# Miniprotein binders against a2bj90: the designs that were tried, part 153

Target 1, 235 residues: a2bj90
Amino acid sequence: MSRSARRKTSALNTVLRVVEVFASIQGEGPFTGTYSVFVRLAGCNLRCPFCDTRYAWSLEAGKPLGVEELVEEIARYEPSLVVITGGEPLLQRHPLNSLVEGLESLGLRVQLETNGILPAPARDEQLWRVYHVVSPKDVPVRVPGAKLHPSWVDYARATGRAWFKFLVANEQHVREVAEYVAKLGIPRSRVYIMPLTPEKLDMKELLELHSRIASLAVKWRLNFSPRLHLLVQLP
Short names: E, the ipSAE of ESMFold2; O, the ipSAE of OpenDDE; V2, 0.75 times the mean of E and O plus 0.25 times the DockQ between their complexes.

## First folded at step 19 (miniprotein)

Design OA4 (at its last look DockQ between E and O 0.78; V2 from the best seeds 0.82)
Fold by ESMFold2, look of step 19:
Structure OA4 (fold): chain B 235 residues (1-235), chain A 84 residues (1-84)
Amino acid sequence: as target 1 above (235 residues)
Amino acid sequence: SPEDVIEEIDETLEKVWELVAKALEAERRGNLEEAERYQREALELMRKAAELARRIGHEELEREIREYIELIERLIEIIREQRK
């Protein structure tokens, strides 16, 4: 290919379908409290009944944005963390690796949120070097088609850059999560349990649920994740 | 029974996402012909899953699977545009 044709082909490979870009606080998992910019990618390979971002399920919900343009937009926020989420971001694997490369060239820290159905990064991927919070959806409530890819456990052991986060409502759910992670060999230090919040909780109910799940985390010797952004009323 | 068919659908969906994963890896490596072949195989299996859901009258699951069909069709289109 000529240089002109090669650049045209690269432009097609350098676009992401993006639903929204916004600044907020990371409210969940090991980076809770960090000033972050969120990049929500379109498309999802699940239809979880408890999803709070259903508007990102369709690939058509996203606008095509060039990766270089997106890197510049993100950088202007001066984030402490870039959170790539969605839908399921790994459906846009190739251009996502390009985005990560651009962000890391500027020294920006990146975290990916994934349901873990698609495999963990290979060593030759830019995604290999970022942090991952993996939320399996086959436990405690089985979502059709959900199955954690076993490579995520291997990746977590090899790199120390992956954690596993589970939505739970009660102790039965916690027991099921504990059995699941033990069976898969996921160390407790990498496991977070987080409140499964119904769509219409008032603040008192939200705090009470947080208290109950945090108490269960202590009892079961698991890490607790809040949904801090809900408690402080940020997007 | 409906429960047996739901289990078959679930297993089929898992296999579909395995094929999509192979397609995405092929695409990442520049093997666009291989990527399209995996996605078309995934699409064929997903269509079978949709028919299973329709057979047992599970309207919600069928709707969800039809949305996955649209997703895979769009992924194929993206690969085809890169091949042009």
Scores: ipSAE 0.879, ipTM 0.949, lowest interface PAE 0.6, mean pLDDT 91
Fold by OpenDDE base, look of step 19:
Structure OA4 (fold): chain B 235 residues (1-235), chain A 84 residues (1-84)
Amino acid sequence: as target 1 above (235 residues)
Amino acid sequence: SPEDVIEEIDETLEKVWELVAKALEAERRGNLEEAERYQREALELMRKAAELARRIGHEELEREIREYIELIERLIEIIREQRK
């Protein structure tokens, strides 16, 4: 590659399509309760029928934002954690590595949310160093085109920096998750089940659903993820 | 059967994302020509999936696949901009 081509590739690898940046608490997974800045990236490789962020599905739903500018914006919130989410963040893998590098240079902890369809980070990627919560969409409710890339299991085993979060509505779903993770050799300590929340639940119904799924988590010896942000009415 | 066609579409979508993954890896290695090739192959498969959905009259699935086509087209544009 010419010096010019390397400079152009470096410049293009520094722009993300961002839907929104906001401060809240992490409501889900192993970092539940952490004061966090959320970076929602645009574009998704799935159309989950239960998706609560459908507005992020198109790449065009995001605005182009420079990595340096985004790092500065995030840093102003003084977060305990930076959560990179969206549609599927790994569609913007290259500029995302640049973002992670910038955030880590400031001593910020980073967590990625991914559907696990795209491969886990390689050892030479900045993404290798961050925490990952993988949310497979092939089990228990199969979304067309969803298949967990096997490299996530290897990454989890190699680094201890990955967890697997599954949306469940009932005991049959929990059973299917338990069978799936056993087959893949994923330790139960790395598995979270989370309530699949239909649209239009009132607070009473939401609490009842949380109670049922939490009880199933205990019964099946799995970790429970709340949707804490919904319970406390935060973004 | 329509069910068999839906299964074929699902398998096709899996292959598409495998190709997108290969494209991202090629791009990481700086092989933008190979990256564009994989994305174009993904686009062709996605167009076939849309046609399958159309044939069985699954309008919602066809719409979703069309949105995936737009996604892949945009990914190709990003690669092309890097090659210039």
Scores: ipSAE 0.797, ipTM 0.921, lowest interface PAE 0.6, mean pLDDT 93
ESMFold2 (binder alone), look of step 19: mean pLDDT 87; pTM 0.852

Design OA5 (at its last look DockQ between E and O 0.71; V2 from the best seeds 0.82)
Fold by ESMFold2, look of step 19:
Structure OA5 (fold): chain B 235 residues (1-235), chain A 84 residues (1-84)
Amino acid sequence: as target 1 above (235 residues)
Amino acid sequence: SPEDVIEEIDETLEKVWELVAKALEAERRGNLKEAERYQREALELMRKAAELARRIGHEELEREIREYIELIERMIEIIRKARK
């Protein structure tokens, strides 16, 4: 970035609290199968009972890391995609915008994972230009305090850079998701249903669940997301 | 009833996250005084949510809300240090 932009940054926008950085395959959503670097940010504004990353809930789980150093670390992996996840990454919104700016200056493609409670990016944010996979937690099972911010639907329409992903276990869940997205005006082409995987499934059970949810996706004319990393046993 | 109190807690949590969103926007604009003000308003509401959960004996929800209190307190500390 230019010298003048660098001078305008503050300590708040140059440090992120980071739980982990690692290379793997994006296993979910529209970028499934992409060689990715994952950046897990600390802090979450929900306590989902089905969360697989409870260790990222506390802001104290993250170590302070300079944005420029983080950009350099990520770049060394030569990723095809940078996935920013967490907890809830938008809790660290300002320095996150700085990270996105640095990654995009290197031509790196960025995807954010969010529960959608905090608003979608404004046009003057670097986050405006990245991809977002939004996972609302008010359906099929409502988590207390979860409410999808309405700006995400507007953002998806305006930019084409947001998709909505829902964990489902059965057809009743799929019906509830379908009703929810219809009420909010979210087109089916932007909706993914994904298997809700219990803690202990063997591979046969995992494949059977994938088959059932994929069949439901076809029946309900929704997109299907695997949990590919579970099938291939990657982090 | 306990169900009415749980609904009130849920609505209160939604309001808290709206205030946190305003704080984050103020922070992005460089308005650290406003950012701190919104976070302190969020903290006040979160404390009310914790007391509501305690009133109905919902220990799991109260514990979760107290973790959110810690989150907001830490965010306030970060803003205060950046102001000084």
Scores: ipSAE 0.887, ipTM 0.952, lowest interface PAE 0.5, mean pLDDT 91
Fold by OpenDDE base, look of step 19:
Structure OA5 (fold): chain B 235 residues (1-235), chain A 84 residues (1-84)
Amino acid sequence: as target 1 above (235 residues)
Amino acid sequence: SPEDVIEEIDETLEKVWELVAKALEAERRGNLKEAERYQREALELMRKAAELARRIGHEELEREIREYIELIERMIEIIRKARK
């Protein structure tokens, strides 16, 4: 790389488009129950009809924040975990690597949420070191343009730092997930099924849905992810 | 059929995200000219997808694709600013 190319890439790596930063409990996946700071990044490469964070789809929905400032803001919460989420965080891959470097320098654990369309981290990226929860959007409900990048399966095997979380509404969806992960050679121990929740469920309906999907998880020998934050009325 | 066109749009969108991935890798390698090239190719494919959606009268899908066009245009602008 020329000295000029390195200087130009450095400017790209210092600013993130951030929708919100907040403290809560991680409600989903392998870190459920963890006191976490959520960093919701702006911009998404999907328009999932079931998305609960549609306000984050546009890059313009986020404010430009410096990585250093964002690290300081996150650190003030004294989190047990930093969750990078949003639309699709990996659209901001380069400044995201800089953010991870800053957070890891403080000894903070980081978990990324991604739709898995963009490639998994390479070994020379800071993102290689963090935990990843990949939520494919090609199965069981296919979103246009969604395809799991194969490198996520390789990353999961190489590092043990990836899990796959699938939104399911019924037993047919669970079957399709089971077939999909078997075909890809993803160990069932790395697979979570989570309730696909319509926006208009009351607490009783939400609990009933959780119960049904959890029972299906046991039947199909998959892990269950709650939407704990919805159940306990946290953000 | 409209169904065939929707499938073609889906395949086109997959190719777009592959190009965006290549652009991000080019940026990582410091090749901003190549990154911009991949994003421009992605933009052209996305414009074709929008036209396909328009032709079949799928207004919602056309809207979504237009939002993706805006996303890619913004990514190109970020790269262009870094190249100056």
Scores: ipSAE 0.831, ipTM 0.932, lowest interface PAE 0.6, mean pLDDT 94
ESMFold2 (binder alone), look of step 19: mean pLDDT 88; pTM 0.862

Design OA6 (at its last fold request DockQ between E and O 0.72; V2 from the best seeds 0.82)
Fold by ESMFold2, look of step 19:
Structure OA6 (fold): chain B 235 residues (1-235), chain A 84 residues (1-84)
Amino acid sequence: as target 1 above (235 residues)
Amino acid sequence: SPEDVIEEIDETLEKVWDLVAKALEAERRGNLKEAERYQREALELMRKAAELARRIGHEELEREIREYIELIERLIEIIRKQRK
């Protein structure tokens, strides 16, 4: 492909609005502990009270970056995992599929983080082969407009590449999550509960909350997700 | 009552995101006229949600909905640039 043709392709379908790109450890969910490059996309279709990345809510918070250039930047980190997050990355669905194609062509493993309001990937999407951690915001505390699209459960059953992660603060929240996933037919092996961390907590409070939620995970026979990056003070 | 209006806003937001999903799928398939039509329908519903929030004096929710309006307007702009 000539330099001229590549530039034309980049201008048409290959621009993403990106807030930040950085290397760190995946601190949450099934890939906890993995050396990762995070790509935070701009724009969100929710305004969660407990969001810790509010700076990514506006689409205007992102800089336009060409997908091919972004793939090259990511590759230089030599990541074990590329984590696409945001805001809500699926709002930029078309160029996101292009990014996934580029990353997979280099053999890079990709995980997406989503609130699950927009549908799961179709079989003909590059996103079909990506790992997904879905964080519904309609339980335990419903955020307005948050409804898990039913295709995520079907996708998880068909592919085994989706997990469901829920923020909880106490046992009543865990009970509500358990009832919710049972109604939707989500098996416990695909479910993570994670501490709902309020802003400005000290390390002792963070550890105590982790201990409490982990104990509840054992009691309710659900998987536990830490917020490991907070515990080890990484971005 | 304010609680009934908040429930109506919530249902409206769900419908808006369903329309946005249809627009994104149309865009992925290259159906840019269809994508724009879905986004404009979503925008119209979102403006109705903003008016409902204003009616009950829910300032924070109204502000959030106006941010969603800006999001959808930007998504429409992106589609229109592709059509030129």
Scores: ipSAE 0.888, ipTM 0.953, lowest interface PAE 0.5, mean pLDDT 91
Fold by OpenDDE base, look of step 19:
Structure OA6 (fold): chain B 235 residues (1-235), chain A 84 residues (1-84)
Amino acid sequence: as target 1 above (235 residues)
Amino acid sequence: SPEDVIEEIDETLEKVWDLVAKALEAERRGNLKEAERYQREALELMRKAAELARRIGHEELEREIREYIELIERLIEIIRKQRK
């Protein structure tokens, strides 16, 4: 490869398609309550019927942003955590590694949110060092094409930096999750169940749903993830 | 049966994402030619899945698969721009 081709490849590997960047409270998973900057990346390899971020499904929904510019933008918020989310962030795996490198160089903690279809980070990737919340879409509600890549279980065991978050609506879903994680050998301490929220719930219905699912989490000895941002009306 | 076809589509989509994963790994290794090959194979499988959905009259699923086709086409374009 010519020096020119290496420079072009390096420059293209430093551009992300970004839908939005905003500061809020992490409402979900092991970092619930943390002041966070969210980076929503464009493009998804699923069409979940319950998706609340359908506007991020197309790569064209995102604007091209340079990694350096994006790092500077994130740093201005002085976040306690940077949350990389979107459609599926790992579709932009190459520039995402560059983003993580930049953020870690500033001493920022990073959490990735992924559907777990694409393989876990390799040891030589910058992504290996960050926290991951994997949200499988094959259990309890199966989305077409969704299958948890086995490498996420191995990554979780090797690093202790992964958690698994499952959307549940009822006790049958919680049972299916419990059976699934037992079969895969995922420790229950790494498993979160979260309310599957239909569109158009009022606050009373939302609280009731949270209460029911939290009670099921206790009964089934699983961790509970709220949708705290919905409860406190933050983005 | 339409159910059997839906299952075949689901299995096809799983294979597509495995190919996309292989493409991303090839790209990481700097093998852009191999990355493009995997994405093209993924695209061909997605086109077959779209045709299966069309044959059973599942319009919503066909639409979703068409959006995945567009996604993979864009991924190919990104790889092509890196090769030039």
Scores: ipSAE 0.865, ipTM 0.944, lowest interface PAE 0.5, mean pLDDT 93
ESMFold2 (binder alone), look of step 19: mean pLDDT 86; pTM 0.848
ESMFold2, fold request of step 20: ipSAE 0.883, 0.878, 0.887; ipTM 0.952, 0.949, 0.953
ESMFold2 (binder alone), fold request of step 20: mean pLDDT 87, 86, 87; pTM 0.857, 0.842, 0.854
OpenDDE base, fold request of step 20: ipSAE 0.811, 0.790, 0.809; ipTM 0.926, 0.920, 0.926

Design OB1 (at its last fold request DockQ between E and O 0.92; V2 from the best seeds 0.86)
Fold by ESMFold2, fold request of step 20:
Order: C-alpha cells, then structure tokens, then sequence
Structure OB1 (fold): chain B 235 residues (1-235), chain A 84 residues (1-84)
C-alpha cells in the first residue's frame, strides 16, 4: 500500500467537534469580502468578556463529525475560501490537520482564525501551508492568560501567511498595539486594527465607530479591518 | 454573587452620572473629538449596563472599565482645552 493511500485513509477517519458550518462573507482581515464557508470548531482556551460566540466555548458544544464527511459537506458549497474558526481551533490540532489535508486535496483555499496562544504550525504540519489570522487578546484588551506564542511572529516572517488583528476602541488602544507589534518585530503590513463593537449598536453608531478606527489606522499607518458582515447584516 | 451584583449596579450608576456631566461639558465646547469621546464612553457604558441586566458580570465589568477610562480621557481633554 502506498504511503499516499495509507496517509489518506488514516487522516480522513479522524473526528472533529464542530459547532456549525455555514456560508457567508469573510467580513474581517485581509480576505474581507470573500465568499466563504465557515467551520466553527468547539472549545476555547479563553473566556473573553466581549466574546460573541460563547456557545462555542465548551468542547461538548460540538457535534462529532468525521473529517471525510466534513470535507464533502464543505465542498458542496463551492467556496472561494474555507474559514476555520471557533472557539480556538488549535485545541483540536490533530484532526484539524487532517481536515486541512482533505481540503487541500480538493484545491480549496483555507484560512485559520486563532487567538495565538498555542504555537504556530510546524513545517511538517498541513496547517503550515494555509493562511492564518492571529488575534492576540493580551493587548490592548488584556484578557487574562492570553499571551501570544512567539512562534507566530517567526511563522509570519518565514511564510508570509499570517496576519495579526487587534480589537481597538480608541487611539490609546492603537498606541498600545503599535508598541506591542514594534516590540515583537511584527511589520505594520501584517497588522490590522478592528473596531471593538458591542452588541446592539445601531447602524449610525456602527458606521461612526468604523470611520473613527479607520482614520486611526491611516494616522498610525496600520491596516484597517471592518466588520463587514455586521454592516451588510450577514452571519 | 448578590454582593457583586449590588456593587456593579452602583458602579454603573455612578459612571452614568459622571458621563452625563461629561456629555454636557463636551457639547458646550463644540469640539468634535471631545464629543466623540463622550459618545464612545456612552456606547461602552450602555454595553456594560445591558450585560449587567443579563447577568453577564464579566462583560459588564469589561465595558464599564473601558467606559471609565474613556471618561477620564475626556475629562483630561476638557482641562487641556480650558488651559488653551
């Protein structure tokens, strides 16, 4: 039996705990506007007070799905991008690598969303070859226990496949982000600032906050991320 | 839990009183950036109050602390504008 055939059989029998799978538009970061299928994995190593997806915190919130069947489900949407999110997807690292292998075998483009506490992919992982948007939670929002693993900076530099996205409310937060990324050696071209948007903002407030944070992005020469899905009322 | 709830309720009420004063003072200056800071504090204080009513005290504390930081920033700007 060839290594290729054995590898495919072993990887595709792995199980992921999945909260939901749905089609939408990627509303944040460098792939904003892309027709995407979102795969929300269960489990998180943080309890962020501002989290909008608290229903995904527990591993038990996910339905067990085989990687092979999940790949088939995703493929039926004919996505331009597959976004793996959660909770924190890297808590299910082993079966996640199997999912990535299956998606890549179909030529599907994959982006991971992570809080960056767990290490960046190693060179021998399937995750090494996909895109990552890393959202550290230790600055400026100061979530306890949310220390960015330094390997993400090395990974971004080595591969060009990682970006760093920060929730900010005001210029003081942006200043803190600028100091943080400078200390870590993260180039400005890899950094996004995004408005910290509470629930139930009306459209006028949402637009004003976007406008103010975008102006700060220009002032500080950082990239701006909208929350486009909120502006266009998509999930 | 009840002690925390009572303390949080009072802290939110006190912040609402401070914010009312800051909004009035900011409006009188006509300064757009200062008025935005006051509005931004209002946005997060509303989020704190809403989270408190839902019993989400971690979210309430997070947004309350943020609102108070912004209120202090606005108060500093008010004093700076007086000296100019």
Amino acid sequence: as target 1 above (235 residues)
Amino acid sequence: SEEIRKRAEEAIREAQELLKEVIERAKKTGDEDLQWLAKLAEIYLRAAARAFQKGDYDKAEFYLDLALEIIEEAKEMLEELKRK
Scores: ipSAE 0.846, ipTM 0.927, lowest interface PAE 0.7, mean pLDDT 92
Fold by OpenDDE base, look of step 19:
Structure OB1 (fold): chain B 235 residues (1-235), chain A 84 residues (1-84)
Amino acid sequence: as target 1 above (235 residues)
Amino acid sequence: SEEIRKRAEEAIREAQELLKEVIERAKKTGDEDLQWLAKLAEIYLRAAARAFQKGDYDKAEFYLDLALEIIEEAKEMLEELKRK
């Protein structure tokens, strides 16, 4: 097959629907505190009531951007990490693999944020090589239609490049997370609990909620994820 | 529907009354963990009320249910403190 035929089949896999691209600090999970470029992809397979990025739920909310142009835009920020987020990034799996290939060719580290409903990366995907933070929406908070795809547990065991981040309000939620990860055989070292924060929370209340959930993380021997961007008033 | 709106409004009012009782009882015990649960329930109930005012009934229901769960936890803690 000629170089020209590969370019034409590559053209369909080279456009992403992108809501926004911005630089900030990663506020959540294992990379908290990292200077990052965030790429928010459009489209989501869930309608979480607590979602703070509802504007990204529709594919039409994103602009079509070429992968090459997007790689160049990201590279200009000189990021320590590229965070691919959105609604659900894996809805755009094919062009997302092309984006990852481009970013990795520049030596950039990539982290994906996913709800874990869609299958984990296969070994032949570029996505296999990147870091993944999986945020299940079936435990302890139950979103209708959410179910963790079992391949994420297998991927985590095979690669060590996945973490699981759970929203929690109280000790009962932390208990449910502990039981759930034990049942699935997910190592506690790969589990983060994060405070479930409503929008426009008072800073004093936000800090107290962080303190309470962090204390529960220590008690239950789990990792704690802040919402650091909310605490330091970054995007 | 207007029925869903009315039901959500009534449920928020009932939760506010339950929360008021828990707050009053929590103040009498002086227990810091119970006072935190009362405050946490208030945080989520305020989120429910804000969502309701915006016509976001899915979000209102979600935070109302969460507030009610915390109120029940606070009531259980109050009954445990009475037995000590």
Scores: ipSAE 0.843, ipTM 0.933, lowest interface PAE 0.6, mean pLDDT 93
ESMFold2, look of step 19: ipSAE 0.840; ipTM 0.922
ESMFold2 (binder alone), look of step 19: mean pLDDT 83; pTM 0.789
ESMFold2, fold request of step 20: ipSAE 0.830, 0.820; ipTM 0.920, 0.920
ESMFold2 (binder alone), fold request of step 20: mean pLDDT 83, 83, 84; pTM 0.795, 0.792, 0.798
OpenDDE base, fold request of step 20: ipSAE 0.835, 0.839, 0.838; ipTM 0.929, 0.931, 0.930

Design OB10 (at its last look DockQ between E and O 0.93; V2 from the best seeds 0.83)
Fold by OpenDDE base, look of step 19:
Structure OB10 (fold): chain B 235 residues (1-235), chain A 84 residues (1-84)
Amino acid sequence: as target 1 above (235 residues)
Amino acid sequence: SEEIRKAAELAIREAQELLKEVIERAKKTGDEDLQWLAKLAEIYLRAAARAFQKGDYDKAEFYLYLALELIEEAKEMLEELKRK
């Protein structure tokens, strides 16, 4: 490889396409209620019809930011957690590993949100050390092209640092999730069900839907993820 | 295409009619779970209609499908309640 090719590859490994950086409360999954900085990365390998962040689907929707600059920006918020989300963060795997290294060097905890289509972190990646919330898009609601990569099950077993979050509407969806995770050998303690909420839902209807899905979580012995940010009107 | 748009519009209207019948039948039973299914179908069908109005046909189709599944589940429950 020429010196020019190595410099271009090194520069590519130090720049992320970032849509937005903001502080809020983590509203979903195992870290619900945590004061967090959200880093929304650009680009997605899916086109989920229910996606609320469609503006992040294109890589071009993100601005190029240096990893060092981004670490400094994040650190200024004094977060209890850094949540890396977006379209699909793992599309930017190389610079994302550099970001994680920078954040961990400051003692910051990191959680990744992923659709689970791309392979789980390998042991030699910085991403191996962080927490992952995997949101499969193949069960119970099937998005075309979505398939959970089997390595996420192995990663979850090996590390205990992965959880699986499923969107559900009714008891039939909860049943399908229970059957799916049983078949894959995912421990129920690592499974979250979350209400499938449309945009601009009335607060009364939103709360009732949360109550119904939470009751189903208890019945089916699964964890419940709220959409807390929607309930408390935060980003 | 305009044909896809018209087909989606028709499908949403048909679902609205089906849901209206289910809601009226559900009210007569007093069954809270059935009433909830009907309400949830209404929520998703409203989402479908809003998506359709915005020209987001993928979202419209998605929420229409969910609404139709819940309508059918509610109809099955109504028929079970008649047999008791």
Scores: ipSAE 0.815, ipTM 0.920, lowest interface PAE 0.6, mean pLDDT 94
Fold by ESMFold2, look of step 19:
Structure OB10 (fold): chain B 235 residues (1-235), chain A 84 residues (1-84)
Amino acid sequence: as target 1 above (235 residues)
Amino acid sequence: SEEIRKAAELAIREAQELLKEVIERAKKTGDEDLQWLAKLAEIYLRAAARAFQKGDYDKAEFYLYLALELIEEAKEMLEELKRK
């Protein structure tokens, strides 16, 4: 390939479509409560009816940012955790690996949020070393086309760096999750259930829903994930 | 499309009327779990109605079906409590 074509290809691998970058706390999953910088990538391979970040569905919603520039911006926040989310971040897999490389070179801890449709990282990817919270959307919420790629279970077993988080409304949903994870061989210690919270709940309703789902987590011996950022009114 | 939209609108309205009865019956029982179930159905039915009015029919359908499942469960519990 010519130098110009080689440069153009490299530039594509070093640019991400980014919707927003902001500091907050990680409100969900195993790292709940951690001071974090969130990087919301554009593009999603699902159109979940309950999605609260629909503005990130289209790749066109993101603005192009160079990976080096983005690493510098993130570092200025001095985060304890960098959370890469979206849409579906793995749609931008190649430049995402470049971002992870840059962040890890600065000693920054990285967590990815994914719907698990695209395959888990290969051993030779920078993403292999990242923490992953995988949120399957085929059970119990039954989003069409949302089948979890089986490589995520293998990845979790091989690395210990993946957890599985499920939206639930009631005990029937929790039973469905329990059956699903048992079928896939996912141990309960890797499973989180989280309240399905529609928009415009008042604080009393939000707390009651959290309390009820947390009680179910104890009853079913699963981990509970809050939506802490909603409870403390952070983005 | 218009016929489907009208059917969905009717389904939401019928669920709202049924839920008003279920909430009242649940309150009379004093059963906290039943009252929560009715409240949760109301939460999701409100979400369905709001989504429908905004033209978000996928979200409306999703929350409507959740609400209907909860309403049916509440009716079953009410029947169980009546037999006791």
Scores: ipSAE 0.777, ipTM 0.897, lowest interface PAE 0.9, mean pLDDT 91
ESMFold2 (binder alone), look of step 19: mean pLDDT 84; pTM 0.798

